# VH-VL binders against q0atu2: the designs that were tried, part 92

Target 1, 119 residues: q0atu2
Amino acid sequence: MLDKKARIRTSREYRNVFEKGKRLSGRFLIIYYVENALDNNRFGFITNKKIGMAVIRNRIKRQLRAIVREYQGQVKNKHDIVLVARAGIGKSSFEGMEKDYIAIMKKAGLFARNANKID
Below, E stands for the ipSAE of ESMFold2; O stands for the ipSAE of OpenDDE; V2 stands for 0.75 times the mean of E and O plus 0.25 times the DockQ between their complexes.

## First folded at step 4 (VH-VL)

Design gj5 (framework fv_recibokibart; at its last look DockQ between E and O 0.04; V2 from the best seeds 0.00; counts 0 for: pae E 8.9 > 2, placed apart)
Fold by ESMFold2, look of step 4:
Structure gj5 (fold): chain C 119 residues (1-119), chain A 121 residues (1-121), chain B 108 residues (1-108)
Amino acid sequence: as target 1 above (119 residues)
Amino acid sequence: QVQLVQSGAEVKKPGASVKVSCKASGYTFDDYYMHWAKQAPGQGLEWIGEINPDSGDTNYNQKFQGRVTMTRDTSISTAYMELSRLRSDDTAVYYCARGKYYLSFDAFDIWGQGTLVTVSS
Amino acid sequence: QIVLTQSPGTLSLSPGERATLSCRASQSVDSSYLHWYQQKPGQAPRLWIYDASSRATGIPDRFSGSGSGTDFTLTISRLEPEDFATYYCQQYESSPYTFGQGTKLEIK
């Protein structure tokens, strides 16, 4: 589970990332990201009704949180990052989501500390 | 500079087809649904349908099912709506509009300028 | 499908007055799926209020949205000349994603 200070919680916080942030798209995910004024990263997760029923959406959120937690030590600090699940993500495996996350975070330049070895 | 630019006005006879284009710029075309809406002269807005530009999947209002086809060409960031077997009550302005597919901002935030289609004998 | 009924159809008011526009849904709509658009003659609609109560970027604070369930309201606290237009509500709760028939706000 991510630390409370590492969560994007409010609609205002999410909107700031969408309005001011950069955007990159992968196979299963879209990320929005912007520098923050904190000493740490914050993460947010969005699933839409179009990706499936609530059980499927909840499973996807849990899997994405687990992926983010696993790699959070590699992420360049001082960023707010929102992961948006694309409609086709319900057909993906955990490994597929993980590979997509790694690829898109590398493309965004958000991995530090041996980011090139994560591929 | 997010923008949707539609093709020009069309005049058609009853029974013909029309294909309206909507070219997107300033954002990643594949990542947002494209919607189409109809506005007959002096009337309100009516949702026609949507296309997922990534997959090509469509969802149409039943009122237009069987006469409407929505497609896209991702290589030129362009969506299309074709309406067949035109009737005089299809005379309207047709809009494309971009929609986000996440919960907190699930609205049509960018609209094309509209395309007038006139169906007359 | 969900039918949105707007009232009144036409609202004739003067600048400086308060306007209240109603949108009633045939079924419950979560506020995060109820949106308002402004349209002036010869122009495309513009997103005005989203999630029932949140103003789109650049929309003046004299505009406020409220309501839940089946009853939603757009209020303009003090009308300016540029506010005279047609306003549409829209639901994104379930397909087909319907609009209300519009309320035309016109100058008396």
Scores: ipSAE 0.007, ipTM 0.647, lowest interface PAE 8.9, mean pLDDT 87
Fold by OpenDDE, look of step 4:
Structure gj5 (fold): chain C 119 residues (1-119), chain A 121 residues (1-121), chain B 108 residues (1-108)
Amino acid sequence: as target 1 above (119 residues)
Amino acid sequence: QVQLVQSGAEVKKPGASVKVSCKASGYTFDDYYMHWAKQAPGQGLEWIGEINPDSGDTNYNQKFQGRVTMTRDTSISTAYMELSRLRSDDTAVYYCARGKYYLSFDAFDIWGQGTLVTVSS
Amino acid sequence: QIVLTQSPGTLSLSPGERATLSCRASQSVDSSYLHWYQQKPGQAPRLWIYDASSRATGIPDRFSGSGSGTDFTLTISRLEPEDFATYYCQQYESSPYTFGQGTKLEIK
């Protein structure tokens, strides 16, 4: 799980991202992102029932958190970013999700073009 | 029909804990934050906190921090509010209410019927 | 926290009269985050006005909400017997999502 300070936790924080943020759609993910007034990034996740049963949603949630954690240091700072899982994500592999995340984050200008997996 | 149904009235002694349940039906539980409010007898409404049913993340009114714990069981679309170290001034009707966070508006559009918690020696 | 102060505390009027309820915020609140609720004795609150000026489903058009910044108003153009209740404003601008202390609208 992401650090508490690295998470969007309140409904109002989510609302702010959805209302004021920019939206980009990938194959499996939609991201909403907006600058925040903090010194760190915060991430939120939306995994509603459209993507599948609770077991699937939990898996996807875990995988998305893992991806976000792995690349956290490569994301431009001072952003609130909400990841919305799309319906097809339940059928995707982890690698596919990761690839989609990287692609969409690069498209958003939040990721360095040469962002690499951190080993 | 969209509704929130809360557990029954409770009578507790000072120092005890109470756990109130709020069962949601008629809508997708995970799509709304669940909020809790307190209303002492003859008094106004006081916001206690909120929980994201999907993530489990909570945000409490500082006034209740350290004594309130909000949880949920998504399998049965039920939210819980536990208040510990009860005092006489905790005597109140407690409400759950759903609030939107990524839909059209944020207002509490659906409320539970309320749960009376009485704290007395 | 944002403090919402409602006035008057009690408003005594007769059916057919106009009612004006005020809600003042300690700091600016976006209109989309100011809401009103009605509550009758022994009942749960009910959403009445949202986004400062939008009537909730089933709310008669004699009710109207207005305001911006720190000053908001709930107006009942012509009171009906069923309108006598306590009205609360609430802000969703920032946590904690505070309520006003309420205005009790009672029959004169």
Scores: ipSAE 0.872, ipTM 0.940, lowest interface PAE 0.5, mean pLDDT 94
ESMFold2 (binder alone), look of step 4: mean pLDDT 94; pTM 0.954

Design gj6 (framework fv_recibokibart; at its last look DockQ between E and O 0.04; V2 from the best seeds 0.00; counts 0 for: pae E 11.0 > 2, placed apart)
Fold by OpenDDE, look of step 4:
Structure gj6 (fold): chain C 119 residues (1-119), chain A 121 residues (1-121), chain B 108 residues (1-108)
Amino acid sequence: as target 1 above (119 residues)
Amino acid sequence: QVQLVQSGAEVKKPGASVKVSCKASGYTFTDYYMHWAKQAPGQGLEWIGEINPDYGDTNYNQKFQGRVTMTRDTSISTAYMELSRLRSDDTAVYYCARESYYYDFTGFDYWGQGTLVTVSS
Amino acid sequence: QIVLTQSPGTLSLSPGERATLSCRASQSVDSSYLHWYQQKPGQAPRLWIYDASSRATGIPDRFSGSGSGTDFTLTISRLEPEDFATYYCQQYESSPYTFGQGTKLEIK
């Protein structure tokens, strides 16, 4: 799991991102992102019932957290970022989800152009 | 319709713990934060804390931090607030209330009926 | 924390009169993060005004909210018997979220 300081935890923090942030849609993810006044990035996750059963949502949660954690060091600093899982994500592979994440983050200008998978 | 149904009144001795439940129905439990508020007899409202039922993330009022624990059971759409090391000034009606954090943001739009907790030696 | 101070503590009026309730914040609060609740004895609070000036579902148009910065107001243009209750303002600007101490609107 992400470090406590790296997570959006309160409803107020979510509201700020949704209302003041920019929105970009990928194949499996929608991201909302806004600059924060901190020295670190914070991530939030939305996995509603449209994704599927609780088991599926829980899997998606784990996968998204894993992806975010893996690429955390490549994300431009001082951002609050909320990942909203789209309905189709339940049928996607991990690799597909990861690819979508990278693509959308690059499009948002939050990743460097040369950002790639870290193995 | 949306309903928040809380557990019944409790009588506790000082030093004991109390766990109040709040069962949600009529909506998707994980799509709303659950808040808890305290209202001492004849007094105003005091915010205790919030929990994201989807992930379990909590944010507590520092006044209660160290004594309050908020949890949830998503399988039965129930939120819990446990208050430990009870003292006389913990005597109050405790409310749960939901708040949207995804689609709309309109404050605490639905409240439980309240749970009276009496702390007396 | 942000302290909300409501005034007056008690407001005694008659049906048909105009009521003005004040909520002052110790620091600036965005209008989007200021809410009002109504509570009657023996009942749970009910959302009444959200985002400083938006009426919750089912709230009569005789109720209005206004204000910005540190000063917010709930106004009842013409009091009805069912309007007599305690009203609380709440800020959602920063944690811990706080309520005003309430204004009790009682019948004169």
Scores: ipSAE 0.841, ipTM 0.935, lowest interface PAE 0.6, mean pLDDT 94
Fold by ESMFold2, look of step 4:
Structure gj6 (fold): chain C 119 residues (1-119), chain A 121 residues (1-121), chain B 108 residues (1-108)
Amino acid sequence: as target 1 above (119 residues)
Amino acid sequence: QVQLVQSGAEVKKPGASVKVSCKASGYTFTDYYMHWAKQAPGQGLEWIGEINPDYGDTNYNQKFQGRVTMTRDTSISTAYMELSRLRSDDTAVYYCARESYYYDFTGFDYWGQGTLVTVSS
Amino acid sequence: QIVLTQSPGTLSLSPGERATLSCRASQSVDSSYLHWYQQKPGQAPRLWIYDASSRATGIPDRFSGSGSGTDFTLTISRLEPEDFATYYCQQYESSPYTFGQGTKLEIK
């Protein structure tokens, strides 16, 4: 799992991202992102009631954590990024979530490394 | 500021039904799953089930199959748990609990005060 | 379903001593879904430790959680009189969500 310093943990931290950050929607995900004052990135994950029962939401969160960990070395530093799962994500495969994440992060300009590998 | 306030203690005969209420305040009721748990005298906690208050979807522990019904009234931010065909081993304190949505934490961050249900002959 | 077994059932210690409470799962549980609750008689449970090792708001630094896989531990470094209560572990990874049977921490 993500290191504790790479986690958004408090309601205040989440609110800052939602209130000050930019927003982009993909097919299965929405990201909110804002520059932070740290030397690193932090990630948060939101799965709401419309996705399904708690067991489904827990599975989705685990899959999203794995995806973020896979690509975290490519993300431009100094950002707080919240991933919000859209209601339709329960229909997506892991690969579908992964492709959606790559696309939305490229559109946001948050990848710093060679993007050819990503697509 | 989040509060879950449950209905008062009940005394019932075997074979009867009981309906416990849980009124929520301090948050958006329909955005959080509500759970119910049982604690028999001197014993530990047992999960009964959950309800999605937005759509009313439920998921019950198989141990309570056919005897439990969870409902809600979104206009008054209140969840309900009804247990039917009561028997002596249903004597317990029943709790409602709210599911958290921060980070990957998914557990019960706020609990009601509990409702004692006593089943006696 | 995932069974959580806590040991010991009762732990009798004096204030100032170190307490170690064990929770063993019948299957691996991701630590982000393993939680600890404190309960005193006549009160609702209170979230104490979440994600196996993170203290809930206002919980003293003397409480620490650790573990992964099937073995999890709650440690109290120096017992205070207020710490004597029953502690439950809980898994929230898969339905039915389950609690351990509890460890009662009582004053000797």
Scores: ipSAE 0.007, ipTM 0.621, lowest interface PAE 11.0, mean pLDDT 86
ESMFold2 (binder alone), look of step 4: mean pLDDT 93; pTM 0.945

Design gj7 (framework fv_recibokibart; at its last look DockQ between E and O 0.04; V2 from the best seeds 0.00; counts 0 for: pae E 11.1 > 2, placed apart)
Fold by OpenDDE, look of step 4:
Parts: C-alpha cells; structure tokens; sequence
Structure gj7 (fold): chain C 119 residues (1-119), chain A 121 residues (1-121), chain B 108 residues (1-108)
C-alpha cells in the first residue's frame, strides 16, 4: 500500500499533472509525469469503463498499485506520476502489465536503465 | 477548518420531493467528491451517491436511481441532493460527506451534521 | 455489490477490556479502500480508521485496524468510557459503495 503522502488525491493535483506534465504511451499504460516541489513522489491511477466491468477495473487497479509499490524505490524523486490504464489492459497478464510499466518508465527517464524487480 | 453544514429538518408527504443542501467551507470545494448517505431510524448507513463538484458528474446507487438528483453550486460551495416520489421508508437522517478525488480515497473524512427528513401522511 | 458483514452485532464489555470487531467482505477488498467509522447517538459518523490500518487524525493508539482480502478487524486494546459507540466498516473500492451493518459496542 502506498503511503498517504505518495498519493495524488485532489482534482487540482490531477489537473496539474495533465496540463503541465509530459505524456508517454505504452502498450497497456499511459503515463503523465511532472516534477513536483516535494521531497517525494506521488502517484495517481485512472481506470475507466472501457477497461471492462467493475470487477475487472478493480483487479487492474490493485495490480497497478502493486506494481507501483514494488518499484517505488527505483523511481526518480520529486515527480507526480499518473498512470492511465488503456483499454487492452484488461486482457493482459500481470507480468505483461509489469513489463509495460517498466518499459514506459524507463523511456520517460524515471527509471534507471538497469531497474529490475525487487525480490 | 473544514465544515459541512446541512439544511434544516424537513417534513414531507408521500409523493412529494425534498431537496437537502450541504454548504462546504474551509477547503476548495471542487477538489473533493461529495457523497450522500441515508440512515433510517435505528438503522445503519446506506450510500446514496456521489458528485464530482468540479465537473458535476454523478454516480448513484441504483437503489435510488431515478428518484435522486445530485447537483452543486460552485459559486457558493454548496451541494444538493433531491429525492422525489417520497415514501414512508425515505424517513431518515441524510448526511453529506467529503472524500478524496477520483481514484484515491481515505474514507469520508468530514461529515455534515445530518438532515432529518420525515415522510408521513 | 460487495456486502460487508460485521460481527458481532452487539458487543457488551466493560472499561479496561479488549474489544475485537470483525468485518467480512463478500469478495476481496483492497486494504486501501476499507475504512472504519465511529458513530454515537445523535451524531454524524466520524472517520476512525482508513486504509484498513491507519488511524484518522486524533484517534488514540489504543485503536488499531488490521486485515486484508475479505477479513478485517478493528481492535481496541483497553476500552475507555468514550469508546462505547457503534462502529461501521465501509468499502470504497466498487460502486455501490457499501457499509457494514455496524457493531454496537455497549457498556456491560
């Protein structure tokens, strides 16, 4: 579970990321990211109805949070990052989702090139 | 400090409508969702629906869908819940409550004082 | 919808005793979306525990929340007179958002 301070929690905070941040698209994820003035990173998650039924959306949401939590320590500091699930993510495996997350975060320069799963 | 102040008690007849207000202060009204909950006398809590004050979109419990309408006036930081076609089992205390914005929530962290709505012939 | 079942319905204890309240979900609920509220007669509910295990602002450390999946617990290590109230669990993971039916903690 992400700490309270690591969460994007308000409409204003989300809007700031969408308006001022950069956007990158992966296979299953779109990320919006912008530097913040804090000493920590904050994450947001978006899953819309196009993903599937509520049960599916909830599953995807849990999986995304798990992935973000696992790699949290490898992300460059002082960033607000919003993850938007793409329509096809509902048919993806957890491993596929994780792979896409790592790839897109590396492309964004938020991950070190040698970032790997923490065992 | 954050405060949610609701309108006063209402007495209505069956078939009528009631509109309860919830005025927010102490925070940016549009940054948080507003929820409404029902509590019948001596009973538990029931979620009615939510409204995004920033955009005005709503999500209702299907149990109330078709009879409930949630709106907001951002100029005065006030949310409204209207319940139509009232019946006796609508008699309850109605609460407004704040929660975090989309995709993150830490519960309903602030509540109104409640509004008693009595439906009787 | 996700149904939350609390047990017991009523818990009669004395000050100084340990209280254990259960909340069972009909399906798995992420801990981030499981919350507890305290309500006293004639008052609005008050957020008590959020994210299953985090105490809300001003909540004494004698209160603790735990659990995951379908089983969640609110524990009061040593009851104080002001702790006697009704406690509700709630899930905010999927619509419609639902509350448990509540556990009334009363003085024995």
Amino acid sequence: as target 1 above (119 residues)
Amino acid sequence: QVQLVQSGAEVKKPGASVKVSCKASGYTFTDYYMHWAKQAPGQGLEWIGEINPDYGDTNYNQKFQGRVTMTRDTSISTAYMELSRLRSDDTAVYYCARSGYDYWTEGFDYWGQGTLVTVSS
Amino acid sequence: QIVLTQSPGTLSLSPGERATLSCRASQSVDSSYLHWYQQKPGQAPRLWIYDASSRATGIPDRFSGSGSGTDFTLTISRLEPEDFATYYCQQYESSPYTFGQGTKLEIK
Scores: ipSAE 0.212, ipTM 0.805, lowest interface PAE 2.7, mean pLDDT 91
Fold by ESMFold2, look of step 4:
Structure gj7 (fold): chain C 119 residues (1-119), chain A 121 residues (1-121), chain B 108 residues (1-108)
Amino acid sequence: as target 1 above (119 residues)
Amino acid sequence: QVQLVQSGAEVKKPGASVKVSCKASGYTFTDYYMHWAKQAPGQGLEWIGEINPDYGDTNYNQKFQGRVTMTRDTSISTAYMELSRLRSDDTAVYYCARSGYDYWTEGFDYWGQGTLVTVSS
Amino acid sequence: QIVLTQSPGTLSLSPGERATLSCRASQSVDSSYLHWYQQKPGQAPRLWIYDASSRATGIPDRFSGSGSGTDFTLTISRLEPEDFATYYCQQYESSPYTFGQGTKLEIK
């Protein structure tokens, strides 16, 4: 799991990312991202009712958190990043979500080259 | 079956803008990224940027940021690239090219025929 | 950004000869994001090799791609008249996506 300080926790923090951040879309995910004034990254996750029932949404959240945790050591520091799940994500495999995340993060320039994994 | 057809050649003065179109056919327009590339006379290829036609989000080469705008009209399966504040070194052929999403991509598999933009006093 | 340097700039050979075209990246590129294109004068580029070593549809088996990390190669085992063109490598791993400056393969 992500550390508490690596979480976007308040509506104001989410609002800042949506209002000031950049957006990139993939097949299953949309990311919003903005530089922050901290020494670390923070992550937020949004799944909505259009994705499916609560059981499905909770599974998607757990899978996305696992993906983010796996690659967090490669993410350039000082960014707030919100992942928004697209409606079709419930039909994707874990591998499909993972590849989509990697692609979007590379396009955003958020991966540091040769960074070590934390986990 | 897949075809990308670009708008015709343009002649512009320095300081003007140009808007090039790229009409897609033979596939679902919103399933693929659209890219734009520049090729100055006798020179190689330079990537300008990309648009995801599904959501309209863009990603530009920093060398063109501030001067380039990419848009699309999904109702007519057409992508657009506008370059402003033209200068003589913008004289080039401009190509549109298609790619899949990153984990499905096989490079830029289809290209438009190119649009010559000439910037002269 | 990742700079791709192709060598030689111009390669003069005769039909029947073997051609070796080099693409060197300024930093490591995963081979699944390195592609090659062929371009003839007055024409758009055409996808030739993708993922460093996979031939695009309809590309003859005399063309092969290889390499990993920073060094990639396009090889033509026996040149045909139709193979004389300019070849570009391209990385699609990191934005901005970049092309090499090209190798012009011309008839001697």
Scores: ipSAE 0.006, ipTM 0.629, lowest interface PAE 11.1, mean pLDDT 87
ESMFold2 (binder alone), look of step 4: mean pLDDT 93; pTM 0.953

Design gj8 (framework fv_daclizumab; at its last look DockQ between E and O 0.25; V2 from the best seeds 0.00; counts 0 for: pae E 7.1 > 2)
Fold by OpenDDE, look of step 4:
Structure gj8 (fold): chain C 119 residues (1-119), chain A 121 residues (1-121), chain B 106 residues (1-106)
Amino acid sequence: as target 1 above (119 residues)
Amino acid sequence: QVQLVQSGAEVKKPGSSVKVSCKASGYTFTDYYMHWVRQAPGQGLEWIGEINPDYGDTEYNQKFKDKATITADESTNTAYMELSSLRSEDTAVYYCARGSYYLSWDAFDIWGQGTLVTVSS
Amino acid sequence: DIQMTQSPSTLSASVGDRVTITCSASSSISYMHWYQQKPGKAPKLLIYDASSLESGVPARFSGSGSGTEFTLTISSLQPDDFATYYCQQYESSPYTFGQGTKVEVK
């Protein structure tokens, strides 16, 4: 799990991202992102019934969190970012999900173009 | 139908603790924040805190940070609020209420029926 | 904390009357909600985000306002409307309520 300070934790914080942030859609993910007044990034995750059964949703949640952690250090600082899983993500591979994340984050200008997997 | 069902009334002695439950049904439990609100007899409404049942993240009213502990169990779709070191001033009806997660509003659209907690010697 | 002050605290009115309740915030807010509560019952959401009518709520209820001043209006008071009404801000934690306005029979 992400560190506490790296998570969007309150309902108000989520609302702020949705209302004031920009929206970009990928194949499996939609991201909402907005600058924050902090010295760190915060991430939120949304998985609803459109994805599938609870077992599937839980799996997707874990996979998305793993992906975000993997690339966390490459994201431009001072952003709140919410990942919304699209319905098709339930049938995607982890690699496909990861590629979509990278692509959409680059499109948003939150990653450098040469961003790669890090330990 | 969407509803929140709370545990029954409690009568407690000063210094004791009480744990109130709030069971959700009719919606995806982890898609909404759960809030707790207090109402002392003949008084207004007072926000205690909130929890994201998906991650367990909580935020409290500073007034209740040392009084209330909010938890959630997604396996049973139940939120909990524990009140410690009870005093007579803690006598009130306690409500759970559903709030927004990723919707465009954060109003409390679904409420539990309330749980009366009476603290008396 | 943001303080919410309602006026009046008590309002006596008759069926058919136009009723207006005001809520003042100690600082400018963007998110205001209104609730109705009857004795022995949980609050019920009426208006969210200052002016949006909650599903199932009669059209005689309306909300308006911005900044620090907000109003709840009942265009024609009905017997079912005698209750206590609360405003709430969701601008910042803690999400405070007004002290309430009791609408009673004249």
Scores: ipSAE 0.258, ipTM 0.801, lowest interface PAE 2.5, mean pLDDT 91
Fold by ESMFold2, look of step 4:
Structure gj8 (fold): chain C 119 residues (1-119), chain A 121 residues (1-121), chain B 106 residues (1-106)
Amino acid sequence: as target 1 above (119 residues)
Amino acid sequence: QVQLVQSGAEVKKPGSSVKVSCKASGYTFTDYYMHWVRQAPGQGLEWIGEINPDYGDTEYNQKFKDKATITADESTNTAYMELSSLRSEDTAVYYCARGSYYLSWDAFDIWGQGTLVTVSS
Amino acid sequence: DIQMTQSPSTLSASVGDRVTITCSASSSISYMHWYQQKPGKAPKLLIYDASSLESGVPARFSGSGSGTEFTLTISSLQPDDFATYYCQQYESSPYTFGQGTKVEVK
């Protein structure tokens, strides 16, 4: 369900999150997040050259999108959330990225009460 | 090995249009914003606009909103900029440049070689 | 729009000189970059985020500053450094460049 409405798309939208949002670091990810004026959440994903070759960065981005899609129903609405891959993420497994995402989202208080799959 | 290769120089009449291409290679096209920058002869640099090639979303310098149309074709790793209603002041070298989503916040780290567009009667 | 004003517009220098170029923003900014351009060539990124050196750029280049005032410094000018230098803000659209500083042989 990462349709067009659930995606941060423009440079301006990304910058708004970085400038006005809160930042929280995990082992493999950094999230930036800010309330938006919409009825829904939007997600953005950043990988850069420090992570590795293009094939690795594409795999990472696809895996992060899959993780976000899996847990999107648990996220409190009205937030723009940018996931920034840290340089060490290339050594992570899918499970490692997933655990990191869950932990960091809990720390941020972004998961709703009674959210499925939250431990 | 990362490079941006632009289409060749153009000579156009006032009132016509031109479409400049920028072919990307050596990196994942959809991971990076593409920007367009102009440089009139003997002048400095002006930012025209940007596109996210993954979704096709654009942002323009207000000065160029009715002049430039930026597009991207993911299947060919090529960005385009079309300039319409050309006037003599549109004579310039036009560059494509790669930006990024990452923490440098769109430093333009790779540039095309430039395309000279000359508008004259 | 945020205006970026470079000083000086032209600078005559000799090999070995310490060269300092300034860039002044019309309002406070957090995101700015420096580029080098030689005649007939595309610009080349030197410094991103005010002070971070791009890969492959010689260590004699450095950047500093914050708020409205930024500097590019070449600690010991080399023959390869005669070029025009541009600052750029990436604070808000449109992402404006300074007018350029030409560094030329004295």
Scores: ipSAE 0.014, ipTM 0.629, lowest interface PAE 7.1, mean pLDDT 87
ESMFold2 (binder alone), look of step 4: mean pLDDT 92; pTM 0.947

